# VH-VL binders against q86iv5, part 36

Target 1, 237 residues: q86iv5
Amino acid sequence: LDSCSICVDFVGNSLNDLLNIILNSGVIGTCGDLCSAVPGGQIVDTVCDLLCDYVGVDEFIKLISDVDPDPIYICEKISVCKTNDNAAASLDLVQINPQNGTVGGTFTLSIAYTVTNTIATGQLAFNIIDPTGNAFGDAVLLVQQSPEQYTQQFQFQATPSEQESFPNGLYTVQALVCEGSCGSPHPNTYTLANGTTTFTISGADSSSMSGAGSFSGSSQSTQTGAASGSGSGFALF
Key: E = the ipSAE of ESMFold2; O = the ipSAE of OpenDDE; V2 = 0.75 times the mean of E and O plus 0.25 times the DockQ between their complexes.

## First folded at step 15 (VH-VL; framework fv_rosmantuzumab)

Design e3 (at its last look DockQ between E and O 0.82; V2 from the best seeds 0.00; counts 0 for: pae E 2.5 > 2)
Fold by ESMFold2, look of step 15:
Parts: sequence; C-alpha cells; structure tokens
Structure e3 (fold): chain C 237 residues (1-237), chain A 120 residues (1-120), chain B 111 residues (1-111)
Amino acid sequence: as target 1 above (237 residues)
Amino acid sequence: QVQLVQSGAEVKKPGASVKVSCKASGYTFTDYSIHWVRQAPGQGLEWIGYIWPSKGRTGYNQKFQNRVTMTRDTSTSTAYMELSRLRSEDTAVYYCARVPLYTSGWFDYWGQGTTLTVSS
Amino acid sequence: DIQMTQSPSSLSASVGDRVTITCKASQSVDYSGDSYMNWYQQKPGKAPKLLIYYASSLQSGVPSRFSGSGSGTDFTLTISPVQAEDFATYYCQQSYRYPYTFGAGTKLELK
C-alpha cells in the first residue's frame, strides 16, 4: 500500500477510462476536468487528481495517450515508481504440477527466484502457450524487492472457456522476472531472468463444455522478507 | 461529535439569489468533500454538486445550468452554496453532507437542512 | 447519468416482518471488485441517515437487522426483523460516477 503500488493500481484499473475520456472530450484544461469524469468514486478521483497535479494536466494526458501506454512505465515517468537499471535476479525453480494432467484438472505453477540487486519496480510474470500457439498468463507487481529468495505459486483449473479451450497436447510455460513491465520496449525495462517448463494435457473433448479459468497467486519467503502482489491479467507479446 | 450546522430558512422571490452556509465541526474539514443535496416538498433527493475544501475544486449537476456556485472558507470550516436566478421549483430543503475523500462517495453526516421558499 | 429504479414505492409491514427493498441501476456501479451503492433512512422532518455503504457494509451504530447485498446493477436492502422505529423512507444512492443519483425512495409503513 505504497505510492508506487497505488499509482500502478490506479493506472491499470483506469487506463481505458482515461483514454476514452481523453479521446472523446474536447479541450481538457484542468486535472479536475479529466479526473472528475473517471468512474470509481471519490478515492479514484482523488488519486487521479493527485497524480495529474503532480506532473500537470498536459504531461499527464501525454503519458496516458502514449502509443504504448504501460501502467508501470507511466508511474515511473511520473517519478512515483523508482527504476533500477542495475536490478538483478535469477530464477531458481520453474515447476508445474502435475506435469501430466487432464482437462478440468488443477495445475500449480511454482516459481522461486533470487533477487541479487534490488528490483525497484518490476514484475514476476508467466505465459502458458497451448499446443496451437494460443497464450494466456498473469503477472504480479514487484516493488522495492530487496536481495532475498522469494517463492510464488499460481494455480489454475484447466476448465475450457471462450478464452482457452485447453486442447490436448504439450504446453509450454515461460516465466520471467523483470525490472519494468515484462516484454515492454520502454526505457528502464529489463528481463532479469527467464525459465521454462512444460506439461501435457490429455482429456475429454471440450466442445460441449463451458467455464472460465482464473489465476490466484501467493508469495512466501524462505529466508528473510516476502514478495506480495496481485496479478494484473497481463499476457506477454 | 461531528456536526454540520446550516444557516436558517430563506424566503425569496423569483429571480433572486440565496447563499446557504454549512459550518463543520468535530473533524478535519479538509479530509472530506462537502456535497449539497436538495429535497422538494414530498419528493426524493437530488444531488446538486460538491466542493473539496482543501483546494476549492467543485463539480455541479448539469441540471443547475450554471446557476450554482459553491465556495468554502477553510479558516472557519464553512462551506457555502449560492443558487441564483431562483424559480418556484427551487423550493426545497437544502442539505449539506460530507463525503470522505478516500472513499467512494457516501454521505456519512448531514446538516439539519435549510428550507428555501421561492414565491411571488 | 445513472438512473436508479427503486421498488416498491411503498410497502406495509408489521413489527417482526422481513422486508426487502430493491434498487436497480441503469448501468453497473462496480469498480475494482467493489459495488458503489449506498442506502439511507429518512424519517419525516429529519435529514437522511446512512445505513449501508459499498452495497453491504454496515455503518457504525446501525443495527445488524439491516443488511445489504447485490452487485453490478441489482441491489437489495433487507430489514429483518422490522422494528417499530424502522417505519421511514429508504433511498439507494450510487457513488460510481458524477452526478451522484438516488432512487425515488421506498416508504415503509406500519400495517
């Protein structure tokens, strides 16, 4: 619940609304003109107004309207989130259980990583690539992650949906630890470590089923400190 | 402990203006926005607008057609609402209420109301 | 503007009854997992009093016989059991976006 996390959360939740207001409004002369139009009640208006006033309405609109608007990058440009071009980490474990499962089954992705130089503002992210090349994934925000060992687990149920049918075959899991948004072309962004694993799904025909998958994550420290965060619903390009 | 005390009843003619005050006590005035809500006789509640006391920022319901002005004096913890070009349909009880700036926008405390009568 | 349709307009109840008042918004009032719907009680000659905020959170000092539920566009205030002091008018209010809007009210009367 720090300023950086508040900024990233606000921009991530309100980016589409902000873009729509900027695109569809006439002249926006004040932060109040912009921020009062954002849904989400007084707290969202207040956070918007504070961030907008900090850099000025013209600069704020420019940052939101960037060709590739990225919540972490925007909050770094506002100077509410810090960067570390010397951030360093390694992936100690990328493991999925079970390695051989079924449609409808629950899979647990376990990631252990070691930070060797502070990650100022970054992500722990993963993609799962199905046998046809369709990808889905998630990420958690990392803020001021000091040198330490960290463990994160994600679970999902392989329930067929409109977004992912979970076809039979070989799946590839890729995991990334990044300074900045993983996969982003923006300055001060680095892939610090990556790892892969695979798993296999065998199961019934999913053409007559419906449902949705979801992700949940937890973080555990094995020595000192802990990682904490929530997924952002991000899929890597 | 929290109190919002409003100015007394007003009787006005069409075309006149009225300025209602709302004096806050028992809390940090600048941590809450002040909103104004009116209620015509036998009718429901209608939101008029708000002011943020710390910076004087306002927002108004479009219905009031630039007839409303909200101000505040942070040194006296008092908010004001002025309604101009009064019409008979502006006859109502006018309430001030506070809203925590760090929340979605519920009215946790209300003033006692100020009755405005607009008649020829 | 988000229109709030509150029903019923009035109802009669006896002390001890369970009553349910509904409020329907013309669009979702949810943001980041929270529902921006609030409920108020108003007695004759008095200012409204906050009962419920964030759809289901009970304001301090409000009896637990009041409860709120719902999400998206559909919300419910429940009073169970109704007490003698509960005969009043009840309003829902959305705080999702400006202008803030209220339902037309539900008058709860003694049968």
Scores: ipSAE 0.474, ipTM 0.775, lowest interface PAE 2.5, mean pLDDT 87
Fold by OpenDDE, look of step 15:
Structure e3 (fold): chain C 237 residues (1-237), chain A 120 residues (1-120), chain B 111 residues (1-111)
Amino acid sequence: as target 1 above (237 residues)
Amino acid sequence: QVQLVQSGAEVKKPGASVKVSCKASGYTFTDYSIHWVRQAPGQGLEWIGYIWPSKGRTGYNQKFQNRVTMTRDTSTSTAYMELSRLRSEDTAVYYCARVPLYTSGWFDYWGQGTTLTVSS
Amino acid sequence: DIQMTQSPSSLSASVGDRVTITCKASQSVDYSGDSYMNWYQQKPGKAPKLLIYYASSLQSGVPSRFSGSGSGTDFTLTISPVQAEDFATYYCQQSYRYPYTFGAGTKLELK
């Protein structure tokens, strides 16, 4: 298990719990006092204690209590995750299938990018902006990605929820490759590449009102060779 | 073979203290935490606390807070549980159990148990 | 504390039967895609024995007639077919949060 991934996962999943403990527990004197109260049993306690011990309880609390806590940045600050200020990448493809779908339909987003200088700790992120300007998206943690071509796929169902109503119209997809957390104000964060594509949603398929928009991100890293396919307009900015 | 061998039965009066030992063998002592669980006669299982052998870090059930102390000797691969200010309700079989580090915390091996009787 | 409710408290079965024991947690015990639920067997005068961890993972050396399922708050231990040596008390245990807590137990008796 990659220690950086473990750190980012822990901080990301336990940040609210940690904050609640800090706010409600009074004086926290030790890493043990803090970490033993975090849900997740012994495994979370152990990871928390390990990470806390790297910097000490006071510094750890300070990092967690930041106005804009960033899991990647926190893990970099405690030297569990590495940084590369010279990281470099380019986007090769941003494609969504189908290009024209319906409400309730399944969409597959494919993103291909090339790393030219190692991404130490970063993200592949995407945002989908609906016709009303509401945005939703996801991100994948990138750890020690060497110079190579990578492909990531995301799948989502356009099922209306409280978070997204999926109105009819033109949707915009933004894809980003970053060192650090995309859009983060923290040091060692860089947007390496960005790109956009569009797709449309038309017509309510009346059939399946099943409400849960679950993003099932299946990360299939397929090393696909250079297929020269000509098709739909990827605009690189 | 993994073994946890506990100390013998104890009979104590109310207000006294007891210290139970758990000697581990057949594995690396510092790669597993030791937890303590008790069982009153005819009752279920109650978790008492844990110790990390590597650091000596402990966590206790608040029910036992201020009465229980867990320690370890890494040189002898032995864990200890001391319970003070004993009450009749503390009458139970006390078990030590092994939990792998970096896991969710199941008890894969158990000691044979130590019977504690608290009576006036 | 997370409360664990086992059902039934006792069950009678014959050798060859299929037996199901349920455990309900007062809150979800899921974390990072895993369910932090374990099952134990205890015979009279003996320490508990681990059967299942992570709700469905079979402990090494445990017969395949034991299986666990469930997620969130609802979990099940299944024994099929029941053997003569399986008559014992069974406990569920959550390891999601300290303090760890156990169900009250289910006694499986020979019919």
Scores: ipSAE 0.280, ipTM 0.704, lowest interface PAE 1.8, mean pLDDT 89
ESMFold2 (binder alone), look of step 15: mean pLDDT 94; pTM 0.953

Design e4 (at its last look DockQ between E and O 0.44; V2 from the best seeds 0.00; counts 0 for: pae O 5.1 > 2)
Fold by OpenDDE, look of step 15:
Structure e4 (fold): chain C 237 residues (1-237), chain A 120 residues (1-120), chain B 111 residues (1-111)
Amino acid sequence: as target 1 above (237 residues)
Amino acid sequence: QVQLVQSGAEVKKPGASVKVSCKASGYTFTDYSIHWVRQAPGQGLEWIGYIWPSKGRTGYNQKFQNRVTMTRDTSTSTAYMELSRLRSEDTAVYYCARVPLYSTGWFDYWGQGTTLTVSS
Amino acid sequence: DIQMTQSPSSLSASVGDRVTITCKASQSVDYSGDSYMNWYQQKPGKAPKLLIYYASSLQSGVPSRFSGSGSGTDFTLTISPVQAEDFATYYCQQSYRYPYTFGAGTKLELK
């Protein structure tokens, strides 16, 4: 188990719980007081206690109570996650299939990127911007990615929800590779590469399945060789 | 060899308290948490709570409504479970079980069990 | 609390058979790529014995005829081939969230 991934996962998932405890429990004297109140099982308790003990309860509370709490940054600050100010990467491909879909349809986003200097702790993130300017997206944690070519796929269904109505029109996909959390104001955060592509949604597919848009990220590390495929205009900015 | 040896059978009246001991040997006592599980006659297993011997941190099943107190003596490598305000429904075999520190809660070693009978 | 539903409650088998016991959790017990499901064997008058942890990891000293599989909410314990000493009650247990909870058990009986 990668300690950095565990840290980021814990802080990310328990941040609200931790904040609630801090705000509502009065004086927290020990890591035990804090961590024992966090909902979960022994794993949550163990991870919380371990992380808290690295820095002490006061510092841990301080980090959690930051105005802009960033799980990656917090884990870096407690020295569980590493940083690399010299991290470097480039985007190779941002592709969405189908290029023209319908409401209710499934879309697959493929992102290929090349690391040229190790990403210590970072993110592969994407944002999908609908025709109205509403954006949704996801991110994958990157930990100790050595110089190599990587590919990540994301899948989503264009099922209308309270969060996204999926209007007809032109959509923009923005992909980012970052050291640290993408868009974070915290130190040791850098956008390494970005790129965009577009796709369209037209027509309501009458299939009534009210499925909540769950992003299932399947990380297939395929070392695919340089296939020279021609067509769709990836604009690297 | 890892061993958890529990105290003997107990017979108590309703409203009384019982304290069961679990002596650990064959490993570093502070490197493992001790959990308590009970089993009523002919029934399944019910988790009661845990203690981390290294820090004395405890967690309890809320079902027991603050009737349970878990303690440890690191000098004797012994864990204790006290159950107060006993009821007939508390009649069960009580087990202590070991869980590795910094691991999830699988129970790799068990005590032999302590039978508690609560009867008027 | 996470509820654990075992099926079947009882099962009859012969020595040499393949037996499958299922356990369903009321919610996912996955965390950080692992499934926090454990399996135990209990014989009459004895404490439970750990068989499987992390859904599929075999405890040291447990025969290879025991295997576990599953993720998320659905898990399976398989015994193949069943031996004479395997007739006992089996329990699943989640260690994802407090309180830890057990299935109701599956009694494996000789046919």
Scores: ipSAE 0.026, ipTM 0.596, lowest interface PAE 5.1, mean pLDDT 87
Fold by ESMFold2, look of step 15:
Structure e4 (fold): chain C 237 residues (1-237), chain A 120 residues (1-120), chain B 111 residues (1-111)
Amino acid sequence: as target 1 above (237 residues)
Amino acid sequence: QVQLVQSGAEVKKPGASVKVSCKASGYTFTDYSIHWVRQAPGQGLEWIGYIWPSKGRTGYNQKFQNRVTMTRDTSTSTAYMELSRLRSEDTAVYYCARVPLYSTGWFDYWGQGTTLTVSS
Amino acid sequence: DIQMTQSPSSLSASVGDRVTITCKASQSVDYSGDSYMNWYQQKPGKAPKLLIYYASSLQSGVPSRFSGSGSGTDFTLTISPVQAEDFATYYCQQSYRYPYTFGAGTKLELK
């Protein structure tokens, strides 16, 4: 695991904790004041302190407190993650199975993409838009993705929750490959490719809500490299 | 051989101060934080705080914040813990222990302990 | 602060028995898929000795008769089979958030 992935993982996992600490504290004078309050044991404190000391506590707080805080952007601004303004990729396949499913069923989203110029720090992301216009999604981090063909699968179970009830109807899948965070207005951010597909859900029981959906992903390469990772929350763009 | 060797037993009166040393050997001193844990007679373990030897950065349990100071001397690979305004409740065995900086916070090696008795 | 409730406070066992010690945290000690729970053995007059870290990872040099399990708030240490040298006090400790806290201890005594 490289320093860029460590930074993005730390910021992504600790962003809410960092914001809450900043909100609940008056003046934070040192990186130690901030980082020692973050949960996750010695390793999280160590990573936080290293990153915070690298740019200085005031700049670190400013980056975290940005109105649109973005783990990839933050790690690029502190120069732990590289950028490539000439990154290039195409989407070869956006496919969801089953195309016709039911509430409670498991859906597999398969994405194949080809990198033609290295993605320095970016995302493979998707949104699923339900029939009412509500969206949910996920993304995986791409670090130093060399020119090669890649595949990635995401699975989710259509279990109704407070975030998504999975109503009957037509769903639209939007997929993106990006340098930087997909949908972000930040510098060094580019949508490299996009694609769509659709699926339907029937047989929903909208009167009963339980559990929450989960996402998992894996990647495969047909060339010399491979990327792997797990997503977080929703990707909206 | 990893060793943490602590200073000898202390007997103090209420209101005094004590400074306990912890001499590290057999490893790179600055790759590990040093934590201090105490144990009152017949009682469990209580975390006091830590020091990062490379930076001198400390963090203290709020219970001790106004009375404890941790320092180190990297040239001698020695950590120190000073507890001031002693009370009878501070009677305990005081341990130093090390934690790898890239770990979740387990104490892999401990000093032999320093007995502090605070009595009038 | 995270309170650690350890049970039982003491127990008696014979050599060859299977014993289980539990530790309950007042809040989850999981972070990024790992459980920040550690277990120590302490004999009278000696410093604690690390047995298990990450809830279930066995420290080097610790016999395989010791095992740990659990996640979230509920954790167990199992000793099977108990040996004569295992009669000691056992502590759980969370390292999820400062201040680090320990359970009150479980004294394992010969029956």
Scores: ipSAE 0.450, ipTM 0.771, lowest interface PAE 2.9, mean pLDDT 87
ESMFold2 (binder alone), look of step 15: mean pLDDT 93; pTM 0.953

Design e5 (at its last look DockQ between E and O 0.46; V2 from the best seeds 0.00; counts 0 for: pae E 2.9 > 2)
Fold by ESMFold2, look of step 15:
Structure e5 (fold): chain C 237 residues (1-237), chain A 120 residues (1-120), chain B 111 residues (1-111)
Amino acid sequence: as target 1 above (237 residues)
Amino acid sequence: QVQLVQSGAEVKKPGASVKVSCKASGYTFTDYNIHWVRQAPGQGLEWIGYIWPNKGRTGYNQKFQNRVTMTRDTSTSTAYMELSRLRSEDTAVYYCARVPLYSSGWFDYWGQGTTLTVSS
Amino acid sequence: DIQMTQSPSSLSASVGDRVTITCKASQSVDYSGDSYMNWYQQKPGKAPKLLIYYASSLQSGVPSRFSGSGSGTDFTLTISPVQAEDFATYYCQQSYRYPYTFGAGTKLELK
């Protein structure tokens, strides 16, 4: 709905396409040269052109070509997302159920957090680290999160895939609440709170490979709720 | 109420140029892109390009890039397509159509078409 | 460019029949969970008319006997039951990336 979320969603979804266009094209002289090549229909072309024209094509290319390109940072540099260097939050609960499960089983990660000074543009993020050190996770964009108590749930099925086999053993869950992108070295970025929990998986054949892992998520606040969440097979931070 | 009204039929010789107009009414002209599509006799549809009326930004099918120019006049809500160095293969009906800026890229309203005949 | 292979090129049907028209893209036209495939109807001497967008969404004012399905590279338009006014040429079109491309068309004729 708001310009910040639109910018972050666009950059997050189109960053790889933008980088490929920049790397595989000759000199890009206009925003039209760049943005008309991005897939995703008229809406993506429109948003790309608006953002690119706002800062100028050379600065836009520079921002997305940064050694560590970051959708939130890019949108902050464009000035469509705000920052708050005094953002503050705590994690009230990091809980996974069941704590002892099986391959193919469904796990629910519940995170509760309290914002004590507004998060201007940040993330609620988590990693799940398997017994071998392989990690996967997800993040939710937080925009203008006022002082209040919030909850978020993520659900996944432990279905073995090429990316994550779900071996037997102890799994560690890391959860972070951040101003800016969690784990990013960029200015105006802070880890505001962190928490961990663990769970175990038993009875698996660790050599099984069947497909990609995924997440489904929901979110709730004590005020107005928001939609969120998508899954990946790789760590976010 | 939404209408796209195009200029009348044209007969041209090879090597000439043609400029087709598309006058929009019944909506806010700058909220939509204008795209151009042609159809040769008995043939299918071929996308030529578009113009974004707000910015004047254009994008062309590479097939036509060095021969096509699209412009607009926002004060008259009119889009134009000019095709130069005409060939007999350019004989077709030329349509303008609009596309919402915040859409996947569907053509929701079309002009009536402008018939171009290129012959000696 | 994304090539759109539409089949059949022509078919005959009677009023009341169920008709399917297929469209195959040379690469996926899916982006962020949506399929960027649109369908149009064109009658002789007239401009095309939008029927379906996002592969399966019915345009306002289009009868529910028209439906679309598919994802990735493979898409279908179904007309059931065919009515007298449905004899026309049908085109698929991808809007995933420029240049926008159309299938060659399927002419639906009265048997």
Scores: ipSAE 0.395, ipTM 0.722, lowest interface PAE 2.9, mean pLDDT 87
Fold by OpenDDE, look of step 15:
Structure e5 (fold): chain C 237 residues (1-237), chain A 120 residues (1-120), chain B 111 residues (1-111)
Amino acid sequence: as target 1 above (237 residues)
Amino acid sequence: QVQLVQSGAEVKKPGASVKVSCKASGYTFTDYNIHWVRQAPGQGLEWIGYIWPNKGRTGYNQKFQNRVTMTRDTSTSTAYMELSRLRSEDTAVYYCARVPLYSSGWFDYWGQGTTLTVSS
Amino acid sequence: DIQMTQSPSSLSASVGDRVTITCKASQSVDYSGDSYMNWYQQKPGKAPKLLIYYASSLQSGVPSRFSGSGSGTDFTLTISPVQAEDFATYYCQQSYRYPYTFGAGTKLELK
C-alpha cells in the first residue's frame, strides 16, 4: 500500500468527521483525542495517529481546518505525498460511448494520456456539464506515475437523481490531468493537460428508475499499441 | 514462536473486580496491538477493547466503557484487562489476541483463554 | 454497531464434501478497495484460529482448501474438500469499525 494513497484516502474520507470533531470537541490536546473520535477501525485510527503525530496536533488541526481543505495538499504538506513542479503530461483521447444515448443508459468515458515527466501526486479528473450548466464528475488519484501512456475508463448511468436530472440535450465532458488536485488554489498544483468532448442524451428510456449513478472506475493499465485514430472531434484546449 | 499466555481461571462474586493478564512472547510486544474478546458459555464472541502497547492508548466497547480498564507493562511484555462491578453475565472465557499494527484488525494469535465465573 | 448475520447456524457434511458458510454485514465493510472481513475456526475448549483476512487472504499455515470471497456486505467461506479435522465452529468478524463484531457462528458437524 502506497503511503500517499493511504494519506489522501484517509483525509478525503474522514475530513468531515475530523472537522466535526474539531468543531464540537473544543480544545483538542492530543492526537489521541482527535483520532479516537474518528469513526472507523484500527486502520483509520492508526493512520490518523501516524499523520497527526508526524506534524503535531496543532498543525494537523490547522491543516484540516483550512478554508479550502485539500487532501492531496495536506498529504504533501506533511511530506507523505511527493510533489513535482516539473510534472508534464498530454491528453491523447477523451471519448464517451455511446455518443448518443438515452436517459437511463450507461455511458463509458475513456481517457488516454501520456506522462512525459513524472506525476508525483496528481489527479485525472473529469467533469460532465449538462445542457443547463450543471456539472458532475469524478477524479482518480495519481501517485508516482512514470513517463508512459495511461488509459482510464469511467462508467456512469444517466439515471435521474436529486443531484442530476439528465435533461435532454448536448453534454460536454472536460478531462484534466493535474499535478496536485485539479482546480485547487494550493501550491504545487498544475493543470498539465485538458481536453473536451461532447455527447447527447435524448429520450427517456422506459427502463426502471434504479438508484444513483455510482462511478465505477476500473483502472486497466493496458499498454495498448498504436490504435489507428478514427477522426472523432477531440478538441484539445 | 509467538505465544500469548493468560492468567488462570477466576471465581468472583457479583460486584467484585477481576484482572486478567496476558504475557506475550516470541515477537516485539510494541509492534502489535492487544485486543480482548470474551465468549460466554455456548455463545459467540464479543469484542471488549484494545490497547496499543507502544503508547498505552486504549479503546473500549461502549458496553464495557465504565467497567473495563486495559493496561500494559512493556518491560514484561504483559497486557492486563481489569473488569469491575462484575455481574453473572460476565461469566465467560476471556481471550487476549494479537493484532498487527497498520493491519485491518484481524486476530492472528490468541491466548489460551481465562475462564471467569461470577456467582453469588 | 455493525451486525453480522451468519448462515447457516449449523450444517452437516461428509469428508470430501464442499461446504459454504455465508456472512452478511448490516453495512458495507469495504475501505480503500479492501473488505475488512475475517474468518476464524474454533474447536471445543480452544481459542479461535484465524483462517482468512481481507475477505480472501489465506492466513499463513492454513490449508488451501479454505477460501474466502465477497465484498461489501456479503461474504462466503468455502471449505473444499472437507477434512476430518475441519469439523468445528466457524465465525466471521468485521474489522471495519469499532466495536468489532462477530457472526453468531456456524457449527460444522460430521454427517
Scores: ipSAE 0.675, ipTM 0.869, lowest interface PAE 0.8, mean pLDDT 90
ESMFold2 (binder alone), look of step 15: mean pLDDT 94; pTM 0.954

